# Designs tried in a protein design chat: VH-VL binders against Peptidoglycan synthesis regulatory protein ReoY 2 (reoY2). Part 13

Target 1, 183 residues: Peptidoglycan synthesis regulatory protein ReoY 2 (reoY2), of Halalkalibacterium halodurans (q9k656)
Amino acid sequence: MGKWVSVAEKRQFLKWFLTQQLKRKDAKRILEYLLQHYHLLEQVMFTEEIRGRERTLVISTLQSDEPGFAFYLYRRKIEDPIRALGELQANPADPIYLILHFHGKAQNHQYLQMLDSESREYIKRFKQFQAYKEETDSLIEAVLIENEKKMLLQQIDEALDLKDERRFKDLVKKLQELDRRSS
Below, E stands for the ipSAE of ESMFold2; O stands for the ipSAE of OpenDDE; V2 stands for 0.75 times the mean of E and O plus 0.25 times the DockQ between their complexes.

## First folded at step 2 (VH-VL; framework fv_pimurutamab)

Design q5 (from p8 with heavy chain D54S; at its last look DockQ between E and O 0.01; V2 from the best seeds 0.00; counts 0 for: pae E 10.4 > 2, placed apart)
Fold by ESMFold2, look of step 2:
Structure q5 (fold): chain C 183 residues (1-183), chain A 121 residues (1-121), chain B 107 residues (1-107)
Amino acid sequence: as target 1 above (183 residues)
Amino acid sequence: EVQLVESGGGLVQPGGSLRLSCAASGFTVSSNYVHWVRQAPGKGLEWLGVIYSSGSTDYGNEFTSRFTISRDNAKNSLYLQMNSLRAEDTAVYYCATDKYSGSYYGEFDYWGQGTMVTVSS
Amino acid sequence: EIVLTQSPATLSLSPGERATLSCRASQSVSSYIHWYQQKPGQAPRLLIKDASNRATGIPARFSGSGSGTDFTLTISSLEPEDFAVYYCQQRSNWPLTFGGGTKVEIK
């Protein structure tokens, strides 16, 4: 039989997650409520995808760049954790999809093991995309530096042709700074 | 077949320490949840705590500071370290598990025979 | 933490009689109540899972019912081997807790 994520594993991870500071302090009340009610935790499914026809909670730690809290229901967005808690209490048997944003998510083996396969693949692809974006930005920066360097060399040549000593010294300083940025 | 055997019980003085063992066979302790439960003579059952398949633990409120559950996967065994023992800790100590169900928390299908701990001067 | 109150503390009956054991939770546990049987000198044995589901190998004379806060274990016709102590246990909330037990003894 394939492995399923138990209530106990969900509980242990959420206890760890709550050692971090949340962007929305009120959202702590939702997680604390889930931690005390095992039958609600049975309905929790960790995911990275918002489910438009189902209940999806998004909760973020302070060090995440993501919004602090959102609750999606029937394509509505509820940004008040207290109202979201009321909805969970009113429908305790329905699935609860939970998206957590925290530092180091892509390297957290315990969390990744609790995600469905599609969400795990999404995290891997997102991590690869961010690395690719950083490489592309670095390449663009290198091209811009080389372009500025060429412009400075042209200006230095002009200053030499005109025997402009002060301009020459200023341009050489700028070129030296540019060389330091590229090394 | 699933088997759990507790050992290490005995007489100990108040303030002392004792380590209980639970030897498992017929299942892998690292793939299951194993609980400790105790029963004072003539009294009811009291849940002490659990070690999960991941190795993480949870405890009953009154046991968090004095009792520690640990596991040795190579020996397929669990341990209950009890410190600062008191007279009210006198009990039979059981380990218990649900043999193949990591998804069903808190079902005690399989129990050991228990080991007796007596805390007395 | 959830307190489970079992009643009566002792139930004195003869073989063949119907036994009805009660377990009341201090707050709702939905259907997350288990029942155990314990004979002297033995470890407990799981009888009923989640209020009404018999565990493997448990005879049909054992049945459970209830939801929310009030739960019942019924033994339809007592056999000699059924005289024991019975415990309820909840798995709805952390920490796990047991009831105080009901002793079913021969009259």
Scores: ipSAE 0.007, ipTM 0.536, lowest interface PAE 10.4, mean pLDDT 84
Fold by ESMFold2-Fast, scan of step 6:
Structure q5 (fold): chain C 183 residues (1-183), chain A 121 residues (1-121), chain B 107 residues (1-107)
Amino acid sequence: as target 1 above (183 residues)
Amino acid sequence: EVQLVESGGGLVQPGGSLRLSCAASGFTVSSNYVHWVRQAPGKGLEWLGVIYSSGSTDYGNEFTSRFTISRDNAKNSLYLQMNSLRAEDTAVYYCATDKYSGSYYGEFDYWGQGTMVTVSS
Amino acid sequence: EIVLTQSPATLSLSPGERATLSCRASQSVSSYIHWYQQKPGQAPRLLIKDASNRATGIPARFSGSGSGTDFTLTISSLEPEDFAVYYCQQRSNWPLTFGGGTKVEIK
């Protein structure tokens, strides 16, 4: 399930995160507030999933493709960071789930170590999917090149049978270009 | 010992109203998420709604506007106001809560004994 | 809402036998499944939280496993007091939902 994460570790990571450029600059106020209040930071849990009705704060950097800010409070979605800060101040004892989106997140060991087990499995599966997608795309490209090469070879054979020297030379040139492209 | 005791159930006519109570002892209601869960005779469990430690509430889709959860911190008690009751609302109604130190809601460590509500003419 | 389907509806077994109960979700719930035991005339009792973690005071013969959409509750050797109805519940998405239950009855 969850991992023990010290308040000091959370502070160090959030301090680093605040050096990044956020999509929503006013979201910095929420993170600064958490850094200044030990009791709230104790309630912060890093995650990759919106946790049902739990309070979930989502903040993204400029380099991320994700939306810049969202605060999920129960079923509601709050898009105003100042209103979200007000909700956090109203109930400091309740857990706060924090989702951070930034460039290189999947390779950031410090961030990954702060995630609960479910979030770590999500990222692991995502990495596996990305690796599989890259392999699959490469296999598809290889099949397309091989099929085109086979067609060119058949057309070359036909040109030879018909004694069409010009067509033969054109097809050989195309085959050489394809071989160069696939190298 | 943590204990929840429901009361207020009974027979009510369709279209009527009824108020259930849940008295807590051994813990402070305002420090917990406290839920209402119902169970029709011979059927499974159905989540009805919750009151969060903040005092805010939330309900399942079919219960919005007909049911209201509230609490009285001084009496350490939870309430469920039920309006516009239908035959389909016939069920045992439980209040349930997480342990104070729980990291999430929806983990029902403690349940009351339940109180039976029968909606019939 | 997420629908939880429990199977079988009824398990007829003898004391000492192993019971295996299934809970399948209509969409992924990660590991956010809890298991409860309910005896006639009693409130439910929490057995397993978040797929595999035994609740306080629950005997070691109860174990849970699974992730995503397929979850299992196992009772390694049935005791007389284990004959009851068992419910799974998800906390992954709103609203919270329960399965239809599996009744474990004596043969």
Scores: ipSAE 0.007, ipTM 0.449, lowest interface PAE 14.6, mean pLDDT 81
Fold by OpenDDE, look of step 2:
Structure q5 (fold): chain C 183 residues (1-183), chain A 121 residues (1-121), chain B 107 residues (1-107)
Amino acid sequence: as target 1 above (183 residues)
Amino acid sequence: EVQLVESGGGLVQPGGSLRLSCAASGFTVSSNYVHWVRQAPGKGLEWLGVIYSSGSTDYGNEFTSRFTISRDNAKNSLYLQMNSLRAEDTAVYYCATDKYSGSYYGEFDYWGQGTMVTVSS
Amino acid sequence: EIVLTQSPATLSLSPGERATLSCRASQSVSSYIHWYQQKPGQAPRLLIKDASNRATGIPARFSGSGSGTDFTLTISSLEPEDFAVYYCQQRSNWPLTFGGGTKVEIK
């Protein structure tokens, strides 16, 4: 269940959000409509999860990896903002769950305060996952570099044994380049 | 297979108008972000505008007054209406689209071959 | 609008050499940069998505890196077919914009 958020807070945040560049500019009409209709805005709840029975709007800025717009209605996905707006207008008393995607949302205090506890936890978990992934990727890269280095060293030894000066020079150059990349 | 085919290019006088067409196959234009991009001879790429699944459009600032993007869903085609053409509008015009229906990543996965527009007196 | 500046304008290299292309944004675009390859008489081809993700069918020798304002496209070892013009493009803000391009030509 979402945290109670005042209409004023919702309005303020959405006004800010509207200053952002939306992937779907035509989705702006929905947000503007919500801002103009207090009763609808009262029904808006901010969330991070799509739940099967919840009428959910998803709106994203350009600085997002998420689709620009989606409206989930009774497990049906509507990708037309105009159609979505029509549905909202036809059913103004129904709850509206709003997922907003924008750069830095995980660090946006105002947004996080409007989210329900579950959504906040979701974001936290996601952040943790990303951190772990980044760390893991870094470790993998380090291991790969180290292995490549070992291989180059072996090849260098071989070149020396074979008195292949040209190959030796080339391999040393590669090793130096690798060292520069890893530093 | 996704395919885009531009047509309608040609020679036009300054101040004239021209409508380019982009025939799409392998995907539905009304379900994708479809863009127009042009390239002047020997120059770089320039984004002109986009049409959304809803039919709404967005343009580069310099094109909003002169260019109009539209589509015909029945023909699965996109159009670029260009008015008040100038010499600097001389370019190859491409239509391009994202490969993901309903998703927008601001990328151009598929391109047409382009159609050349020459504006000259 | 976000201006993307590519450098160098022209890069002359031999097959087998490493190519490093730069794209600088006038403001932060996070990782929302794509790279395209264009050969003469052809439409551009998407190479790298969102700074570092290789597009489908793109050889491993192509790689992208960077975040914020500075981005790099690297071709580890140039093949003859790699001599072309390369463009960066941002999707961080409207309007979408391209860099001026870097021509990779044979030395």
Scores: ipSAE 0.630, ipTM 0.830, lowest interface PAE 0.8, mean pLDDT 92
ESMFold2 (binder alone), look of step 2: mean pLDDT 90; pTM 0.924

Design q6 (from q1 with light chain N93D; at its last look DockQ between E and O 0.16; V2 from the best seeds 0.00; counts 0 for: pae E 11.4 > 2, placed apart)
Fold by ESMFold2, look of step 2:
Structure q6 (fold): chain C 183 residues (1-183), chain A 121 residues (1-121), chain B 107 residues (1-107)
Amino acid sequence: as target 1 above (183 residues)
Amino acid sequence: EVQLVESGGGLVQPGGSLRLSCAASGFTVSSNYVHWVRQAPGKGLEWLGVIYSDDSTDYGNEFTSRFTISRDNAKNSLYLQMNSLRAEDTAVYYCATDKYSGSYYGEFDYWGQGTMVTVSS
Amino acid sequence: EIVLTQSPATLSLSPGERATLSCRASQSVSSYIHWYQQKPGQAPRLLIKDASNRATGIPARFSGSGSGTDFTLTISSLEPEDFAVYYCQQRSDWPLTFGGGTKVEIK
């Protein structure tokens, strides 16, 4: 087994998480119940993966694109938080896997320290992928801007050769706008 | 103003069936958890069950095979279908909820007046 | 299921006296105990929620305390309208259960 997360650490983080607005308001009751019951909170394990043979809670803040609430149990999906709470009460000694969706998760060091190693590795690779995608998109845009500059300079040369003053002015304005975009 | 009105009680023979209604006003039954609770004459309170927003239900251990809770959102009403009735089912039947906690269970701020069910030969 | 045992079954007191009602759970319910008052011919009325939180409109003479398995409802100075039956109820575990009640009656 890896790093041990104390009940105090879980309690502190969940109290912070509850300061945010939830997509599903009644899911707040589950987290409040966990905070009040040491024996259940002791069984909570933070993760990023739904566990097929285990109990998994998914709770999301209002700003998340993820579902507001889901509870996965023995290949069942329960979408009513109060029903899910009843199932948690019925099996107090079993692990409770908890997936939280909130803004800034990948940069929240407290949360990342509580995740299992597989979930931490997943978030690290997703974060690296997003950085690579953003760099690639920036490179593609830079190439497109450079090509557009080359085309504009050719068209400016044509306008000068033909003494087309109106076209020249229009093309210079376009070049100036392109320079502002690349800054 | 929250109001709950039970109806459908009466005299029924052992082994018979009866359907109780709970008409709600001042709140929406589909967004709140409404429970059934009963009280035998001169006795204490007994929780029967609840219906959830996804139409799933929970019952007290003794009632799972004989009682069924259902909901009609268009009428803003709950129903309790009782089958195979016995003398010990003689009671006042209440519906109860907490409108302001809305999505939470077991905090009964609001009760109906109750409807009497008598099971006798 | 969690059994709630209320004691005494009957409490005979005079107006102005202090009433102390006990509720014992068969296992820990943390602080998830509610108290109700019921007068003859009426539905129950919520008094105290989650062991110690007075419900809206409940007079200050009603107070609740306790955690774990042992809970107390206290009425500091009985008024004529306080003679009734009192029930505790837990919301910690399924199914929801009520105590057997304590009747507070005039001596």
Scores: ipSAE 0.007, ipTM 0.530, lowest interface PAE 11.4, mean pLDDT 84
Fold by OpenDDE, look of step 2:
Structure q6 (fold): chain C 183 residues (1-183), chain A 121 residues (1-121), chain B 107 residues (1-107)
Amino acid sequence: as target 1 above (183 residues)
Amino acid sequence: EVQLVESGGGLVQPGGSLRLSCAASGFTVSSNYVHWVRQAPGKGLEWLGVIYSDDSTDYGNEFTSRFTISRDNAKNSLYLQMNSLRAEDTAVYYCATDKYSGSYYGEFDYWGQGTMVTVSS
Amino acid sequence: EIVLTQSPATLSLSPGERATLSCRASQSVSSYIHWYQQKPGQAPRLLIKDASNRATGIPARFSGSGSGTDFTLTISSLEPEDFAVYYCQQRSDWPLTFGGGTKVEIK
């Protein structure tokens, strides 16, 4: 089970989220309804995973790569926000799991504080993965730059040996540019 | 003014097929819950199914295999395709809708006058 | 599916009398019961929404109550135009289901 989050915190965050551009504009109705109905908001749990038979809402902003809206009910996928809203209305006492996709959610302190423990771990792992990827990419780039430098230096040496002044100047210029890029 | 008008009813033989139409005016069918409900002569109301804004559908347990609800947004109309008709399918067929999309669920604020379907040899 | 049982099947009353109609659900439906009125040769008309809310244009003599599994439609004083068949309907779960109806007839 996730960390206890106050209704006030949920409300505040959802109000903020509603200021974002949603891929599915009609999904806004669900969030607005939750904000207007305290008893439903109490049942809302923020998560990052679809689990088992959990009643789960997925809402995404325009900047997300994820689908704009999905509602999972007993492994059934509902894509109509109105239909989803109806289900919520019909079963107000049941838990509501909410997955939100928006830019910077992994760095959003408020969001992270509302996530359940498993979801927090998931985000943590994701961040770690991203960091490793970035590091790896940087290393690859560095290796490529070094290889290019080596090649240029070899070519410079050749140009010198051949007394090719034009080629030498051109290669030196390229090397200087590469050095600027790597700094 | 919201109006629903059913059509396509008539006499059909057992095992036959029939497609009913529901023409809507005063609202957009794609933005609301639109249902089919039938009533056998002298009997109660029976919910057949619903079509949602995403064109997905749900049906009563007895109808999933034989009945299909569809929509034509351009015509602002709904359809009920009925296959393998039985004598027990003899009824007045209504289309109905909610007046508040998103606010209420599973209520029938507006009804058509219905169209009679008779299944008989 | 949720089964709604209405009682009595027929209610014979005189104008001016109080009518009490019952609807029982096979399982809890919270307050998600609607009531409809149907007159001969007409489509049903929505009377009460979610157990106790009168629909638009419905006279004050109509009222609904109940929660969970037991619901009641009350007509405080019957008017001649109130003699009809009344149906309850649940929206708590799929499929939507109706009760068998109660016929309110003139005594």
Scores: ipSAE 0.016, ipTM 0.583, lowest interface PAE 6.2, mean pLDDT 89
ESMFold2 (binder alone), look of step 2: mean pLDDT 90; pTM 0.925

Design q7 (from q1 with heavy chain T97R; at its last look DockQ between E and O 0.02; V2 from the best seeds 0.00; counts 0 for: pae E 13.4 > 2, placed apart)
Fold by OpenDDE, look of step 2:
Structure q7 (fold): chain C 183 residues (1-183), chain A 121 residues (1-121), chain B 107 residues (1-107)
Amino acid sequence: as target 1 above (183 residues)
Amino acid sequence: EVQLVESGGGLVQPGGSLRLSCAASGFTVSSNYVHWVRQAPGKGLEWLGVIYSDDSTDYGNEFTSRFTISRDNAKNSLYLQMNSLRAEDTAVYYCARDKYSGSYYGEFDYWGQGTMVTVSS
Amino acid sequence: EIVLTQSPATLSLSPGERATLSCRASQSVSSYIHWYQQKPGQAPRLLIKDASNRATGIPARFSGSGSGTDFTLTISSLEPEDFAVYYCQQRSNWPLTFGGGTKVEIK
């Protein structure tokens, strides 16, 4: 279920969203229509998930990896904004779930406040996952660097034992370079 | 095989009008996005506009008032109506299909051979 | 509009050499950059999609990298058929825009 959001809040946000560059530019017609028809805007709920039983609009900016436009109606996918608009006009009392994709939506406080609780949790979990992934990647990199250092040190010791001055100098240089990268 | 073939290019005087055609085969134009792109002699590529599957169109800001893209579904063809032509409009004009693969827009996977338009007095 | 600046304008190399082409955007375009190859008298051909994905039928010697504002097209070892003009194109903002192109010519 969608979180209750005032029409004013919805209107304000959608006006802002309309200033963005839409991937499917003609999808703007739907948003403009919603803004012009209060009774439809009242039925709009913001979400992040597509649920098969929910009439759902998906609109994305160009700066998104998501499809520019999709309308899910009773397990059917409509990709024509005009057709979608027609359906909305024909059934103005039915709920409208709206998924918006745009750059920085996970950090957009206004958008997050309009989302339903489940969608907010989804975004929160996603952010946490990204943070953990970044940390994990950093740890892996650190381990790799340490292992490489250990190997170089072993090779340096070997070069010393063999009195291989050329190899020693080369290995020391490599170690110094590695240290610079890790600092 | 997907193919686009432009035609209608030629010599036109400044202030004149010209309509280019793009005949498509191997795919249905009404089910795809198709763009017009031009290239002045020895110059780079310039995006002119797009026609969507629902027959709506968008243009570059410079072309909105002078250029019109349309489609004939029965002929599986596109058109570029150019009005008030200028010397600067001299270029090879290409139609290009936008590969719609869910998330991708502005990906021109197939191009026509182009048709040359020369605007000169 | 987003301006894409390609460098160098001309790159003179021999077959077998590595080619590195740059495309810089006036503002961030994330990874929404495509690369095209155009040979003389021919239409452009899609080469790389979204910064780093080779199009269908494109040889492995072609690779793309970058994000934000700086992008690179690399040809690991030039073949005779690779001498052409290469264009980058952004799909991050309307209008769609192309770079000025880099001509890879035989030395």
Scores: ipSAE 0.016, ipTM 0.600, lowest interface PAE 6.9, mean pLDDT 90
Fold by ESMFold2, look of step 2:
Structure q7 (fold): chain C 183 residues (1-183), chain A 121 residues (1-121), chain B 107 residues (1-107)
Amino acid sequence: as target 1 above (183 residues)
Amino acid sequence: EVQLVESGGGLVQPGGSLRLSCAASGFTVSSNYVHWVRQAPGKGLEWLGVIYSDDSTDYGNEFTSRFTISRDNAKNSLYLQMNSLRAEDTAVYYCARDKYSGSYYGEFDYWGQGTMVTVSS
Amino acid sequence: EIVLTQSPATLSLSPGERATLSCRASQSVSSYIHWYQQKPGQAPRLLIKDASNRATGIPARFSGSGSGTDFTLTISSLEPEDFAVYYCQQRSNWPLTFGGGTKVEIK
């Protein structure tokens, strides 16, 4: 179940969100209308999940990789913000599920506090996956650097055995470069 | 001056088809919302449907299967295609402009004078 | 869909009298009710929007009130041109719906 979120908290966050440029300019009108109308804003619930039996707004800033605007209801997808606004005005008592896409969402404490528990767990898992991915990538890089170092040291030994001064100097510079990169 | 003119009404047999036109002037149909409404003789008003900027449509529950609204932006006109007509479809058919001012909808500020459709053998 | 019930169906009055027209919704529509006037052979004319706001050019004798399910159109003193049919219309829910009308006729 989600945490109760005051209308004041929703207003403050949506005012901040509207300082950003939207991918769909006319979708701004929907958010401005919600900010003017307590009874609609009271029905707004922030989520990360499209609700097939309920109505869900998806609004994205220009910086996001996500689609700019969509409104989902009763197995339909509406891409006209004015039509979507009309549906919201016509059904003010029904929940309005709102998915916002913006840069820095996973790090936005205010936004995360407003999400339902399912959406918070999704973002938590995503953050954990990214940390795990970074750790494994770092380990793989260290192995590749170690293997390259072993190859260079072998080649340096070969250049010394063959008295190949130019090759030796080139390989030593590569080894020095690799040592700087590994730390 | 804003005007809406319906045309294409007439006598049609049950089961027949008819296409109504709504010619707009004083505004563009591509940037406004125009609805279809009908009125049977001596009866009240009945909302039929609307077309949106993305060409999607909404209809009254009874009309989804038989009626289709379309738009021609080059001719600044809308159309109502009516199929499988019945005697109860006999009515005056209006197009009406929806003024989206102050973040509201469903406010019909301009109406045409209507076109009469009679479904009878 | 939301059913709007208008009463009375017919209101017989004389010029100068006060007319009171009722519109009841089958569920709450908040304040999202419009009123229209229709004279014989003419298209409807928007009269009152969102329960109480007169449309542009509408005389002050027309007023609207109500919220939730019960709405009233009042004509404070009937003029000869006010004898017509009046419809309420809701914009709260899809599909948009109209009431059955109240005919205001000369007694």
Scores: ipSAE 0.007, ipTM 0.480, lowest interface PAE 13.4, mean pLDDT 83
ESMFold2 (binder alone), look of step 2: mean pLDDT 91; pTM 0.932

